# Designs tried in a protein design chat: miniprotein binders against a7ua95r516to809. Part 24

Target 1, 294 residues: a7ua95r516to809
Amino acid sequence: ASLSLLSISDLVPDLQFIFFWMSNAIEILYFIQQKSPAYMQTIELMDDKAGSKESLLSATISANEEAMTILEEVIMYTFQQCVYYITKTLYVVLPGLLDCNPFGTEPSSEQCRRAAGVCVCAVCVMPEAVRRVVSVFQTTSDLLQQYQVHSEIQSQMFAYLFFFTNVSLFNQLIDKGPARGWFQRSRVLQIQASVKILLDWAKGAGHNHLAQKFFAKFCSTVTILASPPQQLSQMSWKALCAEHPSLKPVQLHRILTQYQLMAELGPLPIWQPSSEDEAYIYRTVDLLESFENH

## First folded at step 12 (miniprotein)

Design ae1
Fold by OpenDDE base, last read:
Parts: C-alpha cells; structure tokens; sequence
Structure ae1 (fold): chain B 294 residues (1-294), chain A 83 residues (1-83)
C-alpha cells in the first residue's frame, strides 16, 4: 500500500544526502590517488637522506592504501543506496509506461500551467506516465550534476538504471502482456511511441549509446510486435535472430508464438527454430531476464 | 552500538587530526601526512557506519568539519614537501 505513494520527489532529500557523501568520498579518493606518488617519492628521498625513517614511509604507504580502500567502500555503498532508492521509484512508475496512451491529449503538467504561457517544452508535451519515468531519470541526472559526480560513476549509474528498466519492462511485457492486451497492435504502437520518447530523452541527456545498448531487448521485442503481419510473416527464424541478436531463442520463440496467437495466424513453418536453436527454445529458465546479472 | 562506534571513531579521528596539525606547525610534513591519512581512515570508517545505521545530524556536521580539516592538512603538507 505505502510504496505506491512514493514519488521521486519524496526521496530527493535522502538522495541528496547520499550523493553529497558519495561525491566527497570520490573527490578525496581522487586527490589521494593523484598526490600519493608525489609525496611518497618525497618521503622516500628524505628517508634515504636521514637513514632512520623507513618506518614512517612504510606506515604512510599502509595508511594511504587503507584510506583508498575504505573510501572505495564508502563510494560503493553510497552508489548501491542511490541505485536502491531510484530503482524503487522506477518500479512504481514503469508499469504505467506499458498502459499509457501517448497519443491522448493529457493535460500539461500543473507546474507548467502556472506559468502564463503554454509551455511547449518536450517534457510538458509528454504523456503523464512517460513524464513520470523521465522525471526519475532527469532528477537523477540533475542530482549527479549538482554534486559534480565523476562522469564514470554517472555512466555506471545510468547503465544500471537502463538495465533495470529494460529488465522490468521486458519481463512485464512477456509475462503479463498477453493477459493485459499489450500484444494488441494498437497497444504495441502506443508502447513503441512511449519508448521512443524515453530514448529521445536519453539521447538529449547524452546517454544515447547506453540507452541503445541496455534497452536492446525491450526495443527488439516491441519492434517485432509492432511489425505488420504481412511483413513479419515473410521473415524467417534465422533472419529474425540476425536482426534481433539481443533476444535469446526462447524469448524470440515466445514473442512469435504470442504474436501468432494475437494476429490469428496459422502455424508458420518459416518461424520454426533452426536445428541448432531447437534445444534452446525449451529453456524456460532463460525466458525472463534476471536482475542479478548486472 | 553503531552510534557508539561512530562516536569512538570520531574521537580517534579528532585525536589524529590534532597530531597532524601539530606536526604541520612543527614543520614535520611527513608526519602531518601520515596523521592526516590516519584521520581520514577513521573518518571514512565513521561515515560508512553512519551511512549504514544512521547517526545524529550533529555527528554528520562534525564528520564533514573534520574531513575538511584532514584534507586541508594533507594538501598543505604535500605542498610544503615539494618546496
């Protein structure tokens, strides 16, 4: 009950706190890493002249290594906490992305309506369900920038968030899609449009490569389902495997089977798995994506 | 108790910072670096425990204050060793 009410805005204070300490730990670690060689060499040169300070150099090396290690632990812990909180908010809003109609005239956000003019910004024209998802990513981006988090850590965070989003959307679509009518042509086109808005946002935010990489499975699934029956029925299993290499044979087989049922197509011999893939299509354990493999 | 552990680590960090400050004032820059690094270790341990189990706002403010001081001593000592 209580999880459904948590917005990303409610978590901003907690996230700000964690990002603050993460950023500080990264800055100090970076400083130690850059300065360590210089002061170690200087201490070594001074100890060689004084003959008696070998113990101080050894202690300084040990302290430097321990300081770096514990700072890395702080960074790792804070990173994990950020991901944990952000993914909780994504978990709440992502189902709405599959149910939304992006072609509906949903009223512009209340925040932009308070300004005297019709805000035609890309966010204001987004469907509410898409805007909620984008808001999580945008808030994350804004916080990372606000605290000047190192670009590598930013990239790792977005990689994980896109991974999580892809796994969540893919698994929901495969598992619940048939029962919820998400495999219907009209619904698929709505989902495709919603995903395009999200990908366009990711491109605008500088994360195009990461988004393309980590959304590949979900995008491939939506692309297949959005294909006209006349076009898809002409594509062989091998051609579909080659065009959608991100999909496992069992996943592709499930998608095609559900597509066939939805489109009322008879059995299509052209979609029969190759002899090489035939053993893999029965691996139901590989059907859904795991959250643990990242 | 995690709170008690954070406070113990904080006290040790403050002790080490005072040693680092004295070493810096005495021109013993090598010792100042060592003691500043040792202080950072204790502060970072305190931060990790506090992040895991929580602590009072006043303790967080103190951790930030002493962390800044430790880094400042480290920077100054490093700069002086290059002269």
Amino acid sequence: as target 1 above (294 residues)
Amino acid sequence: DPKEKVEELLREAERLLEEARKALEEGDFERAILKALQAIIQIARAMLEALKYGTDPEVWEKLLEILKKAVEILKRAEEELKK
Scores: ipSAE 0.804, ipTM 0.951, lowest interface PAE 0.5, mean pLDDT 90
Fold by OpenDDE base, look of step 12:
Structure ae1 (fold): chain B 294 residues (1-294), chain A 83 residues (1-83)
Amino acid sequence: as target 1 above (294 residues)
Amino acid sequence: DPKEKVEELLREAERLLEEARKALEEGDFERAILKALQAIIQIARAMLEALKYGTDPEVWEKLLEILKKAVEILKRAEEELKK
């Protein structure tokens, strides 16, 4: 109940606080890392002249290392908290992406309706369900930029968020897709279009490589399901494995089996797993993706 | 109590900061660096505890203030050692 009401906007104050301290910790860590070699060398040279200050140098080295270590812990903790809050909001909005019809004339958002002009911005033309997902990512991007968070940390943040999104969408599609009709060609095409909008946003935000990498499994699944029966029925198991290397044999087998049922195709010998993969197609533990591997 | 721990760390950080300041004024830049780093350690520990368990807004403001001062001392001392 309470999770359904949680929007990214509600978390902005908390996220701002965390990002502020994360950014400060990163800045100080970076400063210490950059300056440490210079002042250590200087202290060493001065101690060599004084003969008695080996204790001061050692203490300074130890203090420098400890300072970096504890700052890294602050950064890691704040990073984890940000991810925790942001992923909670994603968890709420991601299911809507699979049910979204991007081809429908869904009325423009109430906010764009109040502006007397048809806003033709990329966000205004997005379906509501897609816009909600994009809003989480955009808000995250805006906060990271606002607090001038180091680019590496930004990349790690988006890598994890895209990973989480891919796992969430993939698992939902595989688990609930048959029952919800998401394997129907018309629905698959809707999902494909919705994901394309998200990927186009990620490209525009400078995260194209990360998006392509971390969405590969979900995109492969959608691509297979979107394929016409005439085309897909001509592709061998080996060809499909080669074209979609992000999919485990058990996952590909599940997708093809559900596709066959949905398309009312008879048995297709060409989709028969190789002898090498035959043992793996029954590993149901590998069917769904885990959140723990990242 | 986590709150008491944050306050203890803050007091220690302030003590170390004052030592760093005095060292800087005395031209003992090596000691100033050491004490500034030691202050930063205590501040960062306080920050981590405060992030985990919360603290009062005034404590957060104080943490930021002393952190800025510690970094300033570190910068000044480093600059003086290069001369």
Scores: ipSAE 0.798, ipTM 0.950, lowest interface PAE 0.5, mean pLDDT 90

Design ae10
Fold by OpenDDE base, fold request of step 13:
Structure ae10 (fold): chain B 294 residues (1-294), chain A 83 residues (1-83)
Amino acid sequence: as target 1 above (294 residues)
Amino acid sequence: DPKEKVEELLREAERLLEEARKALEEGDFERAILEALQAIIEIARAMLKAEKHGTDPEVREKLLEILKKAAEILMRAEEELKK
């Protein structure tokens, strides 16, 4: 199947298998770690039948260590597979978030249309492009809860997914934004509204801190671009750096340069980088975010 | 063949599972724990090997069934040792 047709719903059977193994492997590993001392002590207290006790104890120790090792490998493997499947789906749907108009009357999703009434739930009123992104995260959350995956693993999963989403959206906005008109104030306000819906979902799902942390670069970029020219032109380079510490100097400089061109402001001396930052604004290698630095 | 190796691991896991079940029924809880752990090891190896070479729904179902049964035996045997 072409990547373009891949939905999160198509991956649910595979994800169910992986989440089952992940959850059970964690549970069994935890069980072994907690109970191992007690049952080993029980073996040690058994009547010594001509070396059978020592052999049983040795075999049990070895099996216990090997079981813990292989279960850790299973947990790692299943985590990686979940991330792979989910990020593959996100890769397909995330570009739509930048192109969508959240203020447009797009017809409600087919899923909510099957209910006899116009569902006015928060998901049903979302633009289709936003709903597709939220659906990936919601399906992930629902599966993690269904299989009772440990909370720490859930947090790590969402941390990575938010990281991936931020990098993807930020890089697309910086690279393609000028050419696609995404730096225009009206378009930026649409993007800002769409991101707010996603952040509100993350807050409702209990991941507010992670979302705020990992979306910081994209949110800072959108906030700057959404600022009125009259307001932004009064902010110095130093003030903008202080307000948006998640942005590298080269990134901030790129955003301001494109904003200046779009708003026809001409050169603004107040946005001139400090002497300290002047060397860094030319580091084009740092312009786009890397997927490797998670 | 990776498929043949997965089938071998499944057969060994099933054998160990049956021995664990017998040990549990006989009240040899220490042996039941050992054999259940060994079954879990083999089934985990089978899972990792199977998934690296593609997905087979029938293999997946067998893996899940054996894992559940092995875990149940492990938990029951441990509970009986505390009594």
Scores: ipSAE 0.746, ipTM 0.931, lowest interface PAE 0.6, mean pLDDT 90
Fold by ESMFold2, fold request of step 13:
Structure ae10 (fold): chain B 294 residues (1-294), chain A 83 residues (1-83)
Amino acid sequence: as target 1 above (294 residues)
Amino acid sequence: DPKEKVEELLREAERLLEEARKALEEGDFERAILEALQAIIEIARAMLKAEKHGTDPEVREKLLEILKKAAEILMRAEEELKK
């Protein structure tokens, strides 16, 4: 009933607390794993009367195991909480990418004009919707660095955030695209430009490999939709599947159907699914992708 | 009541932290290690319980303070024991 306004800036205090705990839990867990054999041996070798050494040793064994167990739970919990809160903000801001215009009107400076027209300032414009998404990624990156979170955990965090972004954009496009006019060619080209800004951020942040891997489905979709009709109509179903392995048959079929409507093309024999895929183009249960934080 | 359970866990963590601090100061490094580990266990439980249902900023500050102090005692006691 009541909608809450959610911004990544509003979450920073919570994320600071969570990353502090995550970073320290990792450090303490590693310390225990590396040092406990030695300090347990020292306790075992103590000169102590009345067997109090055995009670201390037994309690310390139990405490080591309990501490490692609970710290692993803390690490898992804090990772899940970060993902949960960050993806909630992404869910709110991502649809704007599909409905914005990254192309400006004219070049923004005289020096762009003096570069003899090779300057394309329109493609350098960052619309507010793209800026909001980049802000979520940049704030996350800044906090992870500030709290010196282990690089493996940082990679896992961004792998999931890019996965979530890909699923969210793809599902919104497929589900709402016909009603919102997002399959119009001019809109597809605007979406393509907006995604390029996002990919450029990921490259500059050191996450290029993860972005290339986890944006594949949405990028394939946009690449197909942006292709000129004369080029795309010469590519067979099998060739399209080979070039875009991230797309399921039902998804490729839906994309081509929307493309045909917007390009005013009739059915094309070359786009007939392979015998293996023919039954799968009707599996509407496979059309949208799932994600864990929706 | 979740808030009462968090308060109990915090009191136990604070008790263990004080015992660990005293053990370290007395040169009982083996007991300081044990009691610091026990404080870490209790404060981690307190954090997980408190965060499940929302946490006051003052409680969060206490959680951070106790964790850092317990970890410092653990590491100092281990370093002294190596000598």
Scores: ipSAE 0.788, ipTM 0.957, lowest interface PAE 0.4, mean pLDDT 85
Fold by OpenDDE base, fold request of step 13:
Structure ae10 (fold): chain B 294 residues (1-294), chain A 83 residues (1-83)
Amino acid sequence: as target 1 above (294 residues)
Amino acid sequence: DPKEKVEELLREAERLLEEARKALEEGDFERAILEALQAIIEIARAMLKAEKHGTDPEVREKLLEILKKAAEILMRAEEELKK
C-alpha cells in the first residue's frame, strides 16, 4: 500500500494485537514480581516427598526468572512496534498540518454530517488536516485506555510521539518552510492556529505538560515567526534567547534571518548574536533536530 | 523453518497449558503455577518469533487464546494458595 493511503484506522487490528500483548505482559510481569515470594514460600513449606520439593522449587524459580525476562522482551518489543506503526502514520499526516488553513470552510466530518446535519463539535470544526493528526493521537489514547495499559507506559508513549511530532514539524518548517511559503505571515498564523488545536486536544487528553515540554521548539519557532515586525524588531538577540530557551543559537539565527528576508527588513543590529553565541550560529549540524535525541 | 518453529512452540505451550489445567483441577496449585509459567514462556517465544517473520491471523488468534488461558490458570492457582 502506498504510504500516502496509510491511515491509523488501517493499523487498528495490528495495534490491538500489540496493545493486548503489551498490557497482558505488563500485568503478568507485575503479578509474578508481587506473588513470587509468597508461592515460593508455600513450596518451601511443603512436605518433602523424596526430593520432589527441591526439584519443584528450583523449576519454579527458573521458570519465574525466565518468564520475567521474556515478558520484559515482549513489553519492549510491543512498545517499539506501537511507536513504529503510529509514527509511520504521523509521518504521512504531519505535512498536512503545515499546509492546513484552519480559517477555511472545510466540510464537517462525514459522520457528524450524517448524524446531526450541522455539527459544531470541536472535531467537526477542525480542519481535515488537523483532524487527521488528532485522530492518530486520539486512536492511540483510546487503545491505551481500552487495554488498560499502565499509566507510565502511556506517558512514555505520548512523550515519544510528541517528541517525534515536534522534530518532524520543526525540521520540515526550517528546511522546507521558505520554499513552501510557510514563513509568510498569513501561513504562519494558520500554522499557529493548527498547532493550538493540537495543544488544546493534548490538554483535554490530560497531556498538557508533556505537550508543552516536547512541542516547545516548534511552538517557539512559530511564535517568533507570527510576531509582528514592529514587535520583533524591538527584541534583542539576548531577549529572544531568554524567551525561547528551547532554540539553539543556530536555530534562532536561522529563523531571524529568514524572517528578515520575508519581511524585507534591513539589517537589524539588535538581532546580532552575542560574542558568546557567535561561534554557535555557524554549527549547521545543530540546525535540524535529530530523532535519536530522546 | 520459522513457521514450523512457531507451530512447535504453540504445541508445547498447549501441552503445558493442558498440564497446568489438570494440576489446577487436581488441586496441585504449585504445579499449576509452574506449568502455567512455562506455557507463558513458550507462547511469548512463539509470539516474538511469529511477529518477526510475518503476521498470521490464525497464529495470532491461537497465541491470544493460550495467553488468556495460561494467565487465568496462573492467577487462579495463586488465589487458591492464599486460601
Scores: ipSAE 0.759, ipTM 0.936, lowest interface PAE 0.5, mean pLDDT 90
Fold by OpenDDE base, look of step 12:
Structure ae10 (fold): chain B 294 residues (1-294), chain A 83 residues (1-83)
Amino acid sequence: as target 1 above (294 residues)
Amino acid sequence: DPKEKVEELLREAERLLEEARKALEEGDFERAILEALQAIIEIARAMLKAEKHGTDPEVREKLLEILKKAAEILMRAEEELKK
């Protein structure tokens, strides 16, 4: 119940605090690492007034080590908290992406209409459900940039967020897709278009490589389901495995089985798993993706 | 009480920050660095403790203020040592 009301905007104040700490902790840690040798040497070169130098040096060394340790803990903690809050928001908005009709005349966001008349920006022309997902990523990007978070940390965060998104969308499609009609060609084409908008955003935001990597499984699933029956029925199991290496045998088999049912195709011997894969297609534990394997 | 412990850590961080500022003003840059580092340690501990138990916005603001000031002293003191 309470999760359905959570927007990324509601989390911004908490995220701002967390991002502030993350950025500053990284900056201070880097500063200590870079500058500590120089100021320690300065202390070593000071006039030794009655052993005060040695005590100061020892205390400074100890303080540096402790500061670096606690700052690393802060960085790890803040990273995990960011991921937690952002993924919680994604969890709420991602189901809408699968139900979205991007070909419908959805009104452009009211906010952009008021400020600039007809805003034709990429975000304003997005379907509402896609825009909600993109808004989470954009808000994350904006906060990371606002607080000048190190590029490596930004990359790690987006990698995880894309991973989470792929797992969530894939699992929902596989588990609920048949019951929700998402395996119907018309619905698949809608999903494909929605995902393309998201991928285009990721490309525009400079995350193209990460998006291609981490969305591979979901994209492969959608690509197979979007394929015309005449084309897909000519592809062997081995060819499909080779073209979609991100899919496990059990996953590919499930997709093809559901496609066959949806397209009212009789049994297709060409889609029969190889003798090598036959044992793996029954590993239902591997059907859904795990969130823990990142 | 976790809240009381956070308040204790904040008070200690503020004390250390004041000592760091005095040292900086006196031209004792080495001591200013030490005290600033110690302030950062205490404020980071306070942050981690506060967040684990739910943090009051006022406490968050205070944490940020002290961290910023301590970092500024640290950086200024280091710059002065190079002159």
Scores: ipSAE 0.760, ipTM 0.937, lowest interface PAE 0.5, mean pLDDT 90
Fold by ESMFold2, fold request of step 13:
Structure ae10 (fold): chain B 294 residues (1-294), chain A 83 residues (1-83)
Amino acid sequence: as target 1 above (294 residues)
Amino acid sequence: DPKEKVEELLREAERLLEEARKALEEGDFERAILEALQAIIEIARAMLKAEKHGTDPEVREKLLEILKKAAEILMRAEEELKK
């Protein structure tokens, strides 16, 4: 299906197949790792029947190794496929966070309408754009739990989803923000409020540490942009770098440039980059983030 | 032909699954373990190959069924072998 029309609900059958394979591959791999020493020893101690022991032992050694190898490949493949499908839906819904007005009236969610016309759940107080993103994360969490995927794999999944979300939002803000008016202070405050709702979801879902780690660049950007001019103008380049280490010099420079334009500030001497950073503020290859993590 | 290769892998996985089932029923638990492992290898290969070029729901159902049965035989054979 088309990326512009793709929703997480349309992908549930594919995700169910993938999570089934992932969870079963993990369980079988663990079983082999835990049980093979014992059953291999039993085979080694068998009475040899016309040479069948040597053939059986050799084949079982090979089969154990091949099975563990291929199951690891299945786990990696299924993880990549889950990430691929889920990020395709995230890519579609994430831009809405930058256009959203969380202080305005939002339509009730489908779940709240099914609750007999009263809006009393936390999902119904979210702006629609935020609800769409949360729905992707929540559906992912529900499927991972339904298929009892190992908690380490669940953490790695959300680490990547938060990384992807950070890259997508940051890149769009930097790239499209001037033309869209996203650097206007009222809009930045709206974006900040929307991000706060996402972070609250992540905290409630038990992923606070992952969100803090992997969302840092976008959050730093919004924090700087949301700062009052009286406060931000008192912070030197060095202080801003220290407070926001996730931002590369070219990124911080671009953010401050947009801030100056929207706040109608002239150049500020305290925002001049350090000598070390001056070489890097024009490295446009470092401006946008890569979706590939090494 | 990727679909032809997937069908070959499925056929081999089904053969190994049936051999594992027979070994388990006959009390040859060591061979049941081996043949269940071999079925798991082949069905995992089939899944990986099939999914790379798109998989019909019919094939997906067969992939799930064979994996589940092979894993059950593996675990039952190991449990019986411990006795």
Scores: ipSAE 0.788, ipTM 0.955, lowest interface PAE 0.4, mean pLDDT 86

Design ae10
Fold by ESMFold2, look of step 12:
Structure ae10 (fold): chain B 294 residues (1-294), chain A 83 residues (1-83)
Amino acid sequence: as target 1 above (294 residues)
Amino acid sequence: DPKEKVEELLREAERLLEEARKALEEGDFERAILEALQAIIEIARAMLKAEKHGTDPEVREKLLEILKKAAEILMRAEEELKK
């Protein structure tokens, strides 16, 4: 349903306005912070012609402080608005990653055919669901570059977008995976391939460190689920915890339980939680991740 | 209402911008800095107010224009003070 899908391109005019303001507010704030000592000193040492120096100095001190304060508000507001608009788009497109098949005949074959003169090979091998997510990230990256947003702010933007992506995918997998058949091996391998495409995009865009940090939980989950039974059954609970420190005990326990069901394995003694972890494997409040940063 | 307040802030920002431009042309660089800062304050207030309550495309274009011009005057006036 192409008409019912929210597209990042529909939000570009709003994002352009917001990025313009964010970029300029950052530049002006930095300018004031760096230059005001000098121009304030010039005013302070000025000859007092017509007796207006005290009024000019006082007003400039006040204006300087007020400008820095309001520009900080603009930066915070514009950042929050960018994140809001972009994550609304991500919310719509991310679930498709869990249902797509990156190995089969892709709908993007027709799109590659239509663009044969300037063929985008990533489009030809990339399923539509993955392409929609990559398009959100790529459009965001392009706009940030176009408006020359400070690199630290660009990193903070993608840190949050990757955090949001990880939480959304992990929670959907854990919550809906049993009913949707997402724990079956063929589906897990498809999901793993789709995530690899996202990680490759992040690496090529210069965000590899952020992707490694913020996708760790989802990637660990998929890695465990993709493991062959002979290999996984040789790994103890303690070894799995050590290899996958991003997973909470309740999360690892849930993942192994689903693995047992789908692989038709009985309980394995080697997967018995350590005594330290037994108190935590039933903490359902810790099963799903929060979208709040804490 | 919010739209009326935004229009008031825009008018004040435009007034300050014109005063800053005149100060810069007259070589009164200290006053140009002050008035450019004041224009930036007012246009930033206008933007925050407008965006929280919905913004017409025409208002957005004016917000962009005034900010850019005020920043240019601020930076030029500072450069002239360095000589």
Scores: ipSAE 0.791, ipTM 0.952, lowest interface PAE 0.4, mean pLDDT 85

